# VHH binders against q7zyf1: the designs that were tried, part 26

Target 1, 260 residues: q7zyf1
Amino acid sequence: ALRIKVISMGNAEVGKSCIIKRYCEKRFVPKYQATIGIDYGVTKVHIKDREIKVNIFDMAGHPFFYEVRNEFYKDTQGVILVYDVGHKETFESLDGWLAEMKQELGPQGNIDNIVFAVCANKIDSTKHRSVDESEGRLWSESKGFLYFETSAQSGEGINEMFQAFYSAIVDLCDNGGKRPVSAINIGFTKEQADSIRRIRNCKDSWDMLGVKPGATRDEVNKAYRKLAVLLHPDKCMAPGSEDAFKAVVNARTALLKNIK
Below, E stands for the ipSAE of ESMFold2; O stands for the ipSAE of OpenDDE; V2 stands for 0.75 times the mean of E and O plus 0.25 times the DockQ between their complexes.

## First folded at step 15 (VHH; framework vhh_7aqx_2)

Design z2 (at its last look DockQ between E and O 0.03; V2 from the best seeds 0.00; counts 0 for: pae E 12.0 > 2, placed apart)
Fold by OpenDDE, look of step 24:
Formats: structure tokens, C-alpha cells, sequence
Structure z2 (fold): chain B 260 residues (1-260), chain A 119 residues (1-119)
């Protein structure tokens, strides 16, 4: 039987353990509760008519556990990366988690050969959502990660996530540990993604279009045309592109009204 | 009332040994993982080691591996840090901590005990 290693990453209290427990309630055999900061379990799953043995290392997100979890990154084939949609800081910390993993894997380690499933968790708390789906999806997919909206509480999205996650890992294994080329093909460019992010986080209409305050009418129009081509709904498959395009249109209109 | 109290600290010469104890009360001892931390002056608190609920597994910082040993006695509600081959760089306040389930913080902390290793 194929054996795979999976780890969880994310800040404390984002629901990593709850996601794992929710999925494994009947099949999770805790074998090793060795230390605070790492829960180890083994489960069997059936993917594509194959029995897969999964070793799951659930890592604590608290900084004090770094000295414990730093040894468990090696030989990882899959990562469940979790943030809380109601707490933006947990989303913002995801880059730090990736950096930590990269550091621990060393120069020979290749994150590209690891399957990542990003879980936007606690969607049941919708009244206090601070990270939009489009933002999470853009971040994840731009990196070639899988993205899922999940609720460990209700179970929403959990089975779908794990099914896709394990399937992808199996494919990885069948491909000699290399990420399949098909998984690398992002439906949008880095430039598109960057533009969308800029537009979402812009200070004003000048910044949105990427022109200096006081730009001429021609400069504004030129900048608009460039962004319009990049973000056109018919051509751009990037999450948030439609909203970004609308924002750019509005920004142009607003600026031109004020430019004599 | 929950209490964690460190004892056994003091002055020791380099190469010497010291045994710290953490005595606990007010909670179910067997349900917790126990940790040792230390903090030197001007430095951040650092992880020293941990022992599992059953005592069957221990984990140590690289800086103390092979020299320090953690053990627990469930009957006495006490866990220990045996420190051998002590070095001057081991000088710090040592803290014991208890954790039932990890989250944002440890459940309980001791007040600390001073360990000083002289050259």
C-alpha cells in the first residue's frame, strides 16, 4: 500500500485539528501523542481504487512549538494549510508558514513537489468574515495550491477537500514525486494577479491605475487600456478579476472628470 | 487552585549536575504534557524539552540533547529535568509548563527557578 506523509500548518486556533478530526472521526487511530505541539495519527483512505496509508502530523501553530515542529517538515508530500476567514492576521501569516517550511526543507527541498490544500476555515462565522473568498483563492491558486472553503464545525467542504487533496498526492506519487504539469498551469498570469492585488489594496484611483498623482489624461487612458486588456472578464480567469475590472473603469472615469 | 512550583535550582560548577522538579496541584496530572523552558538575561524564553502524557516519549532542544533528561512521576504529580554536563550557557531561569491541548498559550506556568553554572 502507498504510504504518504501529510502535515498541517497554520496559526493556533484556526481549526487545523478540528478539520482533521472531523474527517477522521471513524478512522483516525492516534498512534503517537509524543509531544505538545505535534499530534500524530494514521488513517487509511481509498483513493482511485487504491488503499492509501496516511501519516498525519498535526502541528501546533504557537511560536513556542517551533523547536518541536521544525523536524517534521522533511519528506512531506501534502500540506493542509489553514487560516480563519474571520481573522485576517491568520491569512497574512500564511506566507510566514511557507517561509518556515522552505527554510526547514533547505536548499534541496522543493516546495513545488508538495501538494498544498489551503483551507479557508470557519466559514460558518460569516457575519465576521474578514478575508474574501476571491482574495484567498487568488493567493492560493497563484501558487498552484488547492483552495477550499471549510467549516470544521458543520463539516462543510471537509470531505471534498480531503478527496481532492489525497487524489493530488496520489498523482504526485505516481509521477515519481513530481508535481504534474497540469497542476502547474495557472489560468492566469502573475501580472494579472499582481494587478488585482494592487487594485484591491490601492489607496486611491491614481494608485489603482498605477499612475502618479497629477497624471495627464493621456497617461490615465494609457494605463487604463493596459489594465483593461489584462483584466478583461473574457480573458482573465483570475479570482476577483471582474471586480477589479469594474474598479478600474470607475477609477478612470473619476480621474478624467477631474482632469481638465 | 492550580499550582506549578519549580525547585532544585541553584549554583553549580561547569560539568556538574542538577535536578529540577516541578510539583503540580489542582488538575489531573496524567492528562497533561509537560515542558521545560528557560530564559537567560536579555534573551528570549526558549524551549528546553517536553514529555508526553504517558512518559513514553521525550523531546529536547538540540542544545541540551544528550545532557538533559525529562521524566515524570504521576503518583507524585511531579515531573523532572535532570541536567548533566552543565555549561555556563545553561545559566537561566528555568520554567515548567503544562499543556492539555495546544492553542494560543500553555495552560499553566511555574514561577521559575534560577540555575547558575559557574566556570
Amino acid sequence: as target 1 above (260 residues)
Amino acid sequence: QVQLQESGGGLVQAGGSLRLSCTTSGFTFSSYVFNWFRQAPGEEREFVGAISRTGGYTYYADSVKGRFTISRDNAKNTFYLQMNSLKTEDTAVYYCAALKSWGYSYDYWGQGTQVTVSS
Scores: ipSAE 0.018, ipTM 0.328, lowest interface PAE 6.4, mean pLDDT 87
Fold by ESMFold2, look of step 15:
Structure z2 (fold): chain B 260 residues (1-260), chain A 119 residues (1-119)
Amino acid sequence: as target 1 above (260 residues)
Amino acid sequence: QVQLQESGGGLVQAGGSLRLSCTTSGFTFSSYVFNWFRQAPGEEREFVGAISRTGGYTYYADSVKGRFTISRDNAKNTFYLQMNSLKTEDTAVYYCAALKSWGYSYDYWGQGTQVTVSS
C-alpha cells in the first residue's frame, strides 16, 4: 500500500487538531508529547480504489516549537495549512509559514511538488469573519494550493478537503513526485493574481490604477485600459477578479471627475 | 555534574500564590529550553509550561494558562514558575526539566518540590 507523510501547519489555536480529529475518527492514535509539540498518528484511507497509509504529524504552531517543527518538514507529501477566518493575523502569517518550510527544505526542496490544502477554518462561528473567501482562495490558488472552507464546530468541508487532498497526493506520487501539468494550469496568470491582490489592498484611487497623484486624463485612461484588459471578467477567472474590475472602473470614474 | 534543584514549594491556601525556582549547574544554561512538569500521586506526569532559550517565548498547558508565569534569569542560571490563583487540583510534585531545542526528549530533570494547596 502507498505510504505518505502529512503535516499540519498554521498558527496556534486555528483548529488544526480539530480538523484532523473530526476526519480520522478512532483510526487516529495520537501520540502527542507536550514537551515537543508534535502529535503523531497513523490512519488508513481508500482513495481511487487504492489503500493509503497516512502518517500524520499535527504540529503545534506556537513559536516556541519552531526548532522542533524544523525536524519534521523533510520528505513531506502533503500539508494541511490552516488559518482562522475570524483572525486576519492568522491568514497574514501564511507566507511566513511557507517561508519557514522552504528555509528548512533548503535549495533542493521544491514546495511546488508538495500538495497543500489550505483550510479557511471557521473556528468560532459567532465571530465576525475578517478574511473573505475570495481573498483566501486567491492567495491559495495563485500558489497552486487547494482551498477549502472548513468548520471546526460543525465539521463541514472537512471530508471534502481530505478527499481532494489525498487524491492530489496520489496523483503527485503517480507522477514521480512531481506536480502534474494540469495542476499547474490554474486558469489565471501571476500578473492577474498580483493585480487583484494589490487592488484589494490599495489605499486610494491613484494607487489602485498605479498612477501618481496629478496624473493627466490620458495617463489615467491608459492605466485603466491596461488593468481592464488584464482583469476583464471574460478573460480573468481568478477569485475576486469581478470585484477588482468593478473597483478599477470606480477608481477611473472618481479620478476623472476632477480632471478634464 | 549536571544538577537541577527545585525550591519554593510548600503548603498554601486556595487562591494563594507560590513562586518556584529551579537552580541549575554543570551545563550551558543559555543552550536549553526549560519546562515545568507536575505529578500528583497515582497520576501521570503533566506538562505545565516551557520557556525558550532566550526567554522570548513561553508556552503553557491550558489548565494553568493565565494563572502561571514562567521566566528565566540567565545571569543566575535560574528558571522560575510564578503560580497565582492556586487551586486544590494544582497539588502535586513539581519538576523542572531541561531540553536542547534540537532534541526530542528532556536531557535533565530535577528531583521535584511538593506543592500542596488546601481548600
Scores: ipSAE 0.012, ipTM 0.381, lowest interface PAE 8.3, mean pLDDT 81
ESMFold2 (binder alone), look of step 15: mean pLDDT 81; pTM 0.820
OpenDDE, look of step 15: ipSAE 0.013; ipTM 0.265
ESMFold2, look of step 24: ipSAE 0.006; ipTM 0.193
ESMFold2 (binder alone), look of step 24: mean pLDDT 80; pTM 0.814

Design z3 (at its last look DockQ between E and O 0.03; V2 from the best seeds 0.00; counts 0 for: pae E 11.2 > 2, grease 25.8 > 24.2, SAP .787 > .668, placed apart)
Fold by OpenDDE, look of step 15:
Structure z3 (fold): chain B 260 residues (1-260), chain A 119 residues (1-119)
Amino acid sequence: as target 1 above (260 residues)
Amino acid sequence: QVQLQESGGGLVQAGGSLRLSCTTSGFTFSSYAFSWFRQAPGEEREFVGVISRTGGLTYYADSVKGRFTISRDNAKNTFYLQMNSLKTEDTAVYYCAAVKRFGYLYDYWGQGTQVTVSS
């Protein structure tokens, strides 16, 4: 039987353990190591008519346990990366988690040969959502990661996530431990993704168009045309592109009204 | 009252050995896992190692792996840190800690003991 190693990453309280428990329930044999901040278990799953033995290491997200969890990154084939959609800081910390993993894998380690499933968790929360689906999806897909909206509480999205996740890992294993090229084909460019991110995080209309305050009408129009081509719905498949395009249109309109 | 008290610290030459003890009271010793931490001047407190409740599992930081060993004596309510092949970089205040529940914080801490390794 194929054996795979999976780890969970993410900040504390984002629901990593809950996601895993929700899925594994009776099949998951947990071994809690509270002192080292690691909970690991073994489960059997059936993917593509194959039995797969899965070792899951649920890592504590607190920085306090860095010196312990850093040893568990090695030989990982799959990562469940989790954030809370109601807490933006947990999403912003995802880059830090990736950096930590990269550091621990060393120069010979390649994260490209690891399957990542990003879980935008706690979608059931009645609280204000601080991270939009488009933002999470753009971040994830731009890196070649799988993306899922999940609720560990309700179970929404959990089975779908794990099925896709394990399937992708099986494919990885069948391909000699290399991510299939097809999975890397992103339907949008880095430039498109960067533009969308910039537009979402812009301070004002000048910043949105990438022009200096006080830019001329011609400069504004030139900048707009460039972005319009880049973000046009017919040409851009990136998550959030439509909203970004609308924002750019509005920004141009607003600026031109004030430029004599 | 819960108490953790470190002992056995001091000055030692590089390449030498030292054994730290943490004596506990005020709680059920067998119900807790125990860890050692250390903090060098100007540095953050870092994890050194842990021993499970049953003593069947030990884990060490990479920096001390192969040199340090943690053990426990339930009859004495004491656990130990055997430090061999000490290096100057091992100089720090060493803290013992106890944890019962799964979490990010240890339940109890000692006051610390100074270990100085001279060249």
Scores: ipSAE 0.007, ipTM 0.276, lowest interface PAE 9.1, mean pLDDT 86
Fold by ESMFold2, look of step 15:
Structure z3 (fold): chain B 260 residues (1-260), chain A 119 residues (1-119)
Amino acid sequence: as target 1 above (260 residues)
Amino acid sequence: QVQLQESGGGLVQAGGSLRLSCTTSGFTFSSYAFSWFRQAPGEEREFVGVISRTGGLTYYADSVKGRFTISRDNAKNTFYLQMNSLKTEDTAVYYCAAVKRFGYLYDYWGQGTQVTVSS
């Protein structure tokens, strides 16, 4: 008898509808052919021996449909957030999608009490992958979001995603619609995740250590030690941390070679 | 009690026009978006068109685009389907439906009105 509301988010043509349709094809009643930039369905699922009824809103990502989308953000229990791994722009747009939702929810809204499932979707198997798994997983898990690799072509990962997604929503609903104050231990902090992301995207060794060109040996070593402590394996189990640490070591070595 | 009542159905010649009304009571009209659906014998229900809560957006099925217009009148608690250039394929029972922004999409349906288009 538990009823929940779920929406999809993400750029046009990232496979949102394909993911939803593959999951809902034999559990979607009644069938609607809505054309307002939102496909709507109601489905029933069993989670932890409970029957739940799910209202699913598959929202178009094109800017033309913004006015329709803004009417559906409020009082949402779950979000399926999708990007195409073959098209980095769709991944880079995810922060913009969160900002749109935050803006429309207003000061009283709290997205921390909404379950997000991020789908790193393979829309076109012929394209080389532009966003690797560690990058997508780091972004997602650092925000407390669930992360799944999915394929619109094969259906891989879709059932597993919905199972975990609905289970998390049921847990949220059983806690009065509020996420527990005690955070789950994921093995890294937001500061660690932000540092790894910055290091991954740096263009040179100066930027990687966060020092200006021409920094002294002491300044380089101080910046290095701060990052080394932050990314230490005992306290940092973030996706990509080993590669980030290696990059930091290499950057220090390269800079010190040119500072006598 | 919530009530949606369609009216204006009937027999019309192909190429003609017909205006359907959906009169509502028992809820705050301005809080809802409204849709028209239709169902021919032996077919599943087909979306016809929708008007947003604000009236800022309307959207139509491709089969009726350019021929049908949906509108709303908050003073009369009524919304409309203007049907022009009718075809025999438009013959169906037409239903109005009300939808909330959250959690109650199409929770209220009318009883339907028959539209028959003769050749």
Scores: ipSAE 0.006, ipTM 0.188, lowest interface PAE 11.2, mean pLDDT 78
ESMFold2 (binder alone), look of step 15: mean pLDDT 84; pTM 0.850

Design z4 (at its last look DockQ between E and O 0.16; V2 from the best seeds 0.00; counts 0 for: pae E 14.9 > 2, off the site)
Fold by OpenDDE, look of step 15:
Structure z4 (fold): chain B 260 residues (1-260), chain A 119 residues (1-119)
Amino acid sequence: as target 1 above (260 residues)
Amino acid sequence: QVQLQESGGGLVQAGGSLRLSCTTSGFTFSSYTFNWFRQAPGEEREFVGVISRTGGRTDYADSVKGRFTISRDNAKNTFYLQMNSLKTEDTAVYYCAKVKSWGYTYDYWGQGTQVTVSS
């Protein structure tokens, strides 16, 4: 039987363990307790008419446990990367988690050969959502990661996530542990993604268009045309592109009203 | 039911051109990236090219760059492989594939169409 290693990553209390428990339930056999910074379990799943034994290492997200979890990154084939949609800091910390993994894998490690499933968790929360779906999806997909909206509480999105996640890992294994080159995602460019992020985080309309305050009408129009081509719905399928495009249109309009 | 079906294969002389089609059904065509593959007798299946969701981006194997072009028509749920300046080495069964999970897997394949390039 095929054996795979999966780990969870994310800040404390984002619901990593809850997601895993929700899916595995009685199939999850714990060997290590959270008190030591790692929960270890084994489960069996059926993917593509194959039985797969999954070793799951649920890592504690608290910085205190770095010295414990750093030993478990090696030979990982899949990562469940989790953040809380109601807490932006947990999303902002995702880059740190990736950096930690890269550091621990060392120069011989390649994260490109690891399947990542990003879980935007706690979508059931009645609290204010601080990270919208488009932002999370853009971040994830730009890195070639899978993205899912999940609620460990309600179970929403959990089964779908794991099915896709395990399927991708099986494919990875069947390809000798290497990401298929032929399956490279070219859905949108880095430039498109960067532009969308910039637009989302802009301070004002000048910043949104990438022009200096006090720019001329011609400069504004030139900048607009460039972004319009880049982000047009017919040319860009990046998450958030439609909203970004609309924002750019509005920004141009607003600026031109004040520039004679 | 998801279906992919190749067409347009046949016999062509070296230096000639051929256009393959992959017709799809059973899913939202515009939402997916697609690939072309080929397999010669006794050889492993190899990547030929890829096209993005909108068709705005394409990439090709080095062996076919400059000669082959992939396009798509979302209204027809079809994408194409235009093959120009064909060589005997291009002889193979050509397959179309649907990309499932952002560079990790394919979920559906066509049955393939034979392309034979004669000297």
Scores: ipSAE 0.028, ipTM 0.510, lowest interface PAE 4.1, mean pLDDT 88
Fold by ESMFold2, look of step 15:
Structure z4 (fold): chain B 260 residues (1-260), chain A 119 residues (1-119)
Amino acid sequence: as target 1 above (260 residues)
Amino acid sequence: QVQLQESGGGLVQAGGSLRLSCTTSGFTFSSYTFNWFRQAPGEEREFVGVISRTGGRTDYADSVKGRFTISRDNAKNTFYLQMNSLKTEDTAVYYCAKVKSWGYTYDYWGQGTQVTVSS
């Protein structure tokens, strides 16, 4: 049987344990219990006519548990990376979580050869959402990660996430533990995704176009044309690309109104 | 289990039209992009087109642009390939595919439906 190691990552109280236990036990836990360190589970799954033994390490996300977590990053085939869609700061911390893992794996570690499933978790369905799906999906897909909308309360997306997650791990193992170099067509490039994320987070029309305050009409139009080619609707299928393109158009219009 | 099943193939005269359907089950339909591919006898499988999760974006192979249209109906867990102005070179087995986002690999394929365009 194929044996794999899976860990959870993400801020405290984003629902990591609820997602894992819902999959393993098919019962929703209505209270969020802080993990005290590491909860360990073993399960068997059937993927593509194979029996897979999975060792799951549900790791506490609170900073006080770093010393426990750092011992479990090595030899990991898959990561369940979780944030709470109602708390933007948990999403903003995801790059820090990747950095923690990369640091602990050392210079010989290659995070690109680990399967990540990003879970945009809906801990409180009555709370207004602060990270929309297109933003989370873009971040995830631009890094080569799987992305799922999940709810530990309702069970939404959890079985689908684990099925895809384990299937991707099997594919990785069948390719000698290396990311496949097969042809891909997701409708956008990493450069397009990075530009969309930058544009979404800009609050200044000058910065959005990459020009200094006081730029001339020619400078504004030149910067606009570069972004328009990159983000043109016929060439960019990334999540959020239409909104980013509209934002760039609006930024150009706003800047040109005040240039004589 | 995840399943995709093509239907609507058959024999059609050149210049005619045909609509293919791909019915799906076992996953959240609205969360995925979908592709159509085709394979003529003795040839490699050829990309035909792709549709975004919302249906707001499509892209097509040059050989079918302007003649083929992909659409989706999230209420019926089904997506479609409308083929107009068919040519004999469009004769092939047509496949629908669900695409994983990790490395954009194809997760599941249908069994295929034969389209034959007579001259």
Scores: ipSAE 0.000, ipTM 0.247, lowest interface PAE 14.9, mean pLDDT 79
ESMFold2 (binder alone), look of step 15: mean pLDDT 84; pTM 0.844

Design z5 (at its last look DockQ between E and O 0.03; V2 from the best seeds 0.00; counts 0 for: pae E 11.7 > 2, placed apart)
Fold by OpenDDE, look of step 15:
Structure z5 (fold): chain B 260 residues (1-260), chain A 119 residues (1-119)
Amino acid sequence: as target 1 above (260 residues)
Amino acid sequence: QVQLQESGGGLVQAGGSLRLSCTTSGFTFSRYAFNWFRQAPGEEREFVGAISRTGGLTYYADSVKGRFTISRDNAKNTFYLQMNSLKTEDTAVYYCAAVKRFGYSYDYWGQGTQVTVSS
């Protein structure tokens, strides 16, 4: 039987363990219990008419356990990367988690050969949502990661996530441990993604268009045209592109009203 | 009755070594992870180190990392704290604890053993 190694990553309290438990329940067999920030379990799943044995290492997200979890990154084939949609800091920390993994994998390691399922978790929360779906999806897909909206509490999105996640890992294994080329095609460019991110996080209309305050009418129009072509709905399939395009249109209009 | 008993404590000079033992009874040893804690006078109890149920994983506080080692012997229902390169600041009452699951309260505690490191 095919054996795969999966780990969980993300800040404390984002619901990593809850997601895993929600899915596995009685199928999740704990191998050992520890007080050092790692839970290990085994589960069997059926994917594409194959029985797959999954070793799951659920890692504590608290920085205190870095010296423990750093040993578990090697030979990983799948990562469940989790953040809380109600807490922006957990999303902002995702890059740090990736950096940690890359560091521990070393120069010979390649994260491109690992399947990532990003879980935007706790969508059931009555609290204010701090991370929009488009933002999470753009971040994830730009890196070739799978993206899912999940609620460990209600179970929403959990089965779909794991089904896609395990399927992708099986494909990776069948491809000799390398991610298939087809899975790397994200459908939009880095430039498009960067532009959308910049627009979402801009300070003002000048910053949004990428011009200096006090720019001339011609400079504003030139910058607008460039972004319009880049983000046009017919040409850009990146998450959040439509909103970004609208924002750029509005920014141009606002600036030109004040430039004689 | 469940019992955890520390032994091996005492007076030692700085730079010296000491090995603590925690002998257990009354429960299935192999089902528990084990921790060492210490408490100095006037201070709060602090984490020293832990060993997983299988013994395959160990973790140490930064203050003792590289100097202390935890091990377990399932056949003897005993786990150990090897303390090397002892410092005066290591002076404390050392406690052993047992727990089944991470993130939960510790199930059982020892009574503690005094370790005194002299200059």
Scores: ipSAE 0.015, ipTM 0.333, lowest interface PAE 6.7, mean pLDDT 88
Fold by ESMFold2, look of step 15:
Structure z5 (fold): chain B 260 residues (1-260), chain A 119 residues (1-119)
Amino acid sequence: as target 1 above (260 residues)
Amino acid sequence: QVQLQESGGGLVQAGGSLRLSCTTSGFTFSRYAFNWFRQAPGEEREFVGAISRTGGLTYYADSVKGRFTISRDNAKNTFYLQMNSLKTEDTAVYYCAAVKRFGYSYDYWGQGTQVTVSS
């Protein structure tokens, strides 16, 4: 039977343990060590007619436990990266979680050979959603990560996440522990993703088109055409591209209204 | 020799702001995560907040979240605590601590700086 190591990552109180507990149910046999902030379990799963024995580490997200966490990053085949859709700061922390892992793995640890499953978790159904699906999906898929909408309360999305997650890990193991570039076809480029992210966060219409205030009509239209081609639905399958394109159209219209 | 030194403490009115600094020497600043702790007279030392080695992760105690901000400047080997909307309950000696090693123990502690919030 294939044995794999999986860790969970994400800010405290985003529902990591609830997601793990929901999937593992009766199969989870925790060895909890309160003094080091790590919950450890073993579970058995069946993927592609194979029995997989999973060592799962539910790691405390509090920075106080940072030095404990770094002992568990090595030899990891999969990472479950969790944020709470109701608390944008938990999503904004995801780059920091990746940086922490990259730092601890060093040059010998190739993070590209680790399967990531990002869980946009609905930990509290009574709160307004702060991170929409397209934003979370764009962040995840632009990095080659799997993305799932999950609910720890209802269990929705959790089984689908684990099945895809483990299947991807098995495929990686069967490919000699390497992730080939051609195995990830997300339908958009880094340039397209970066453009959508920039447009979402822009401050005004000039900034949105990437032109200086006082730009000529021709300069505005030239910048617009470049973005329109870049974000065209035939060429850009990125989450949020349609909304970004609408914003670009509106920006052009607003600027040209004042330039005759 | 390793040294951590807090500065920027003092007397401030409730609702005011104060910025604490922790300057470091004798070790490689970028290899350490940093914590702020505080201790009021007769109380146990309590966790205030932390920042990771890269600065990419920050965490705050619930009592200070939204009011305090932790940052680091690797070029100046300095770790900061920006304290806004101060309350009388924030009165304490504030300590910085450097964390590298496994476990809950801290490698190095500063001597502390007094913050007093009046009214």
Scores: ipSAE 0.006, ipTM 0.249, lowest interface PAE 11.7, mean pLDDT 78
ESMFold2 (binder alone), look of step 15: mean pLDDT 81; pTM 0.821

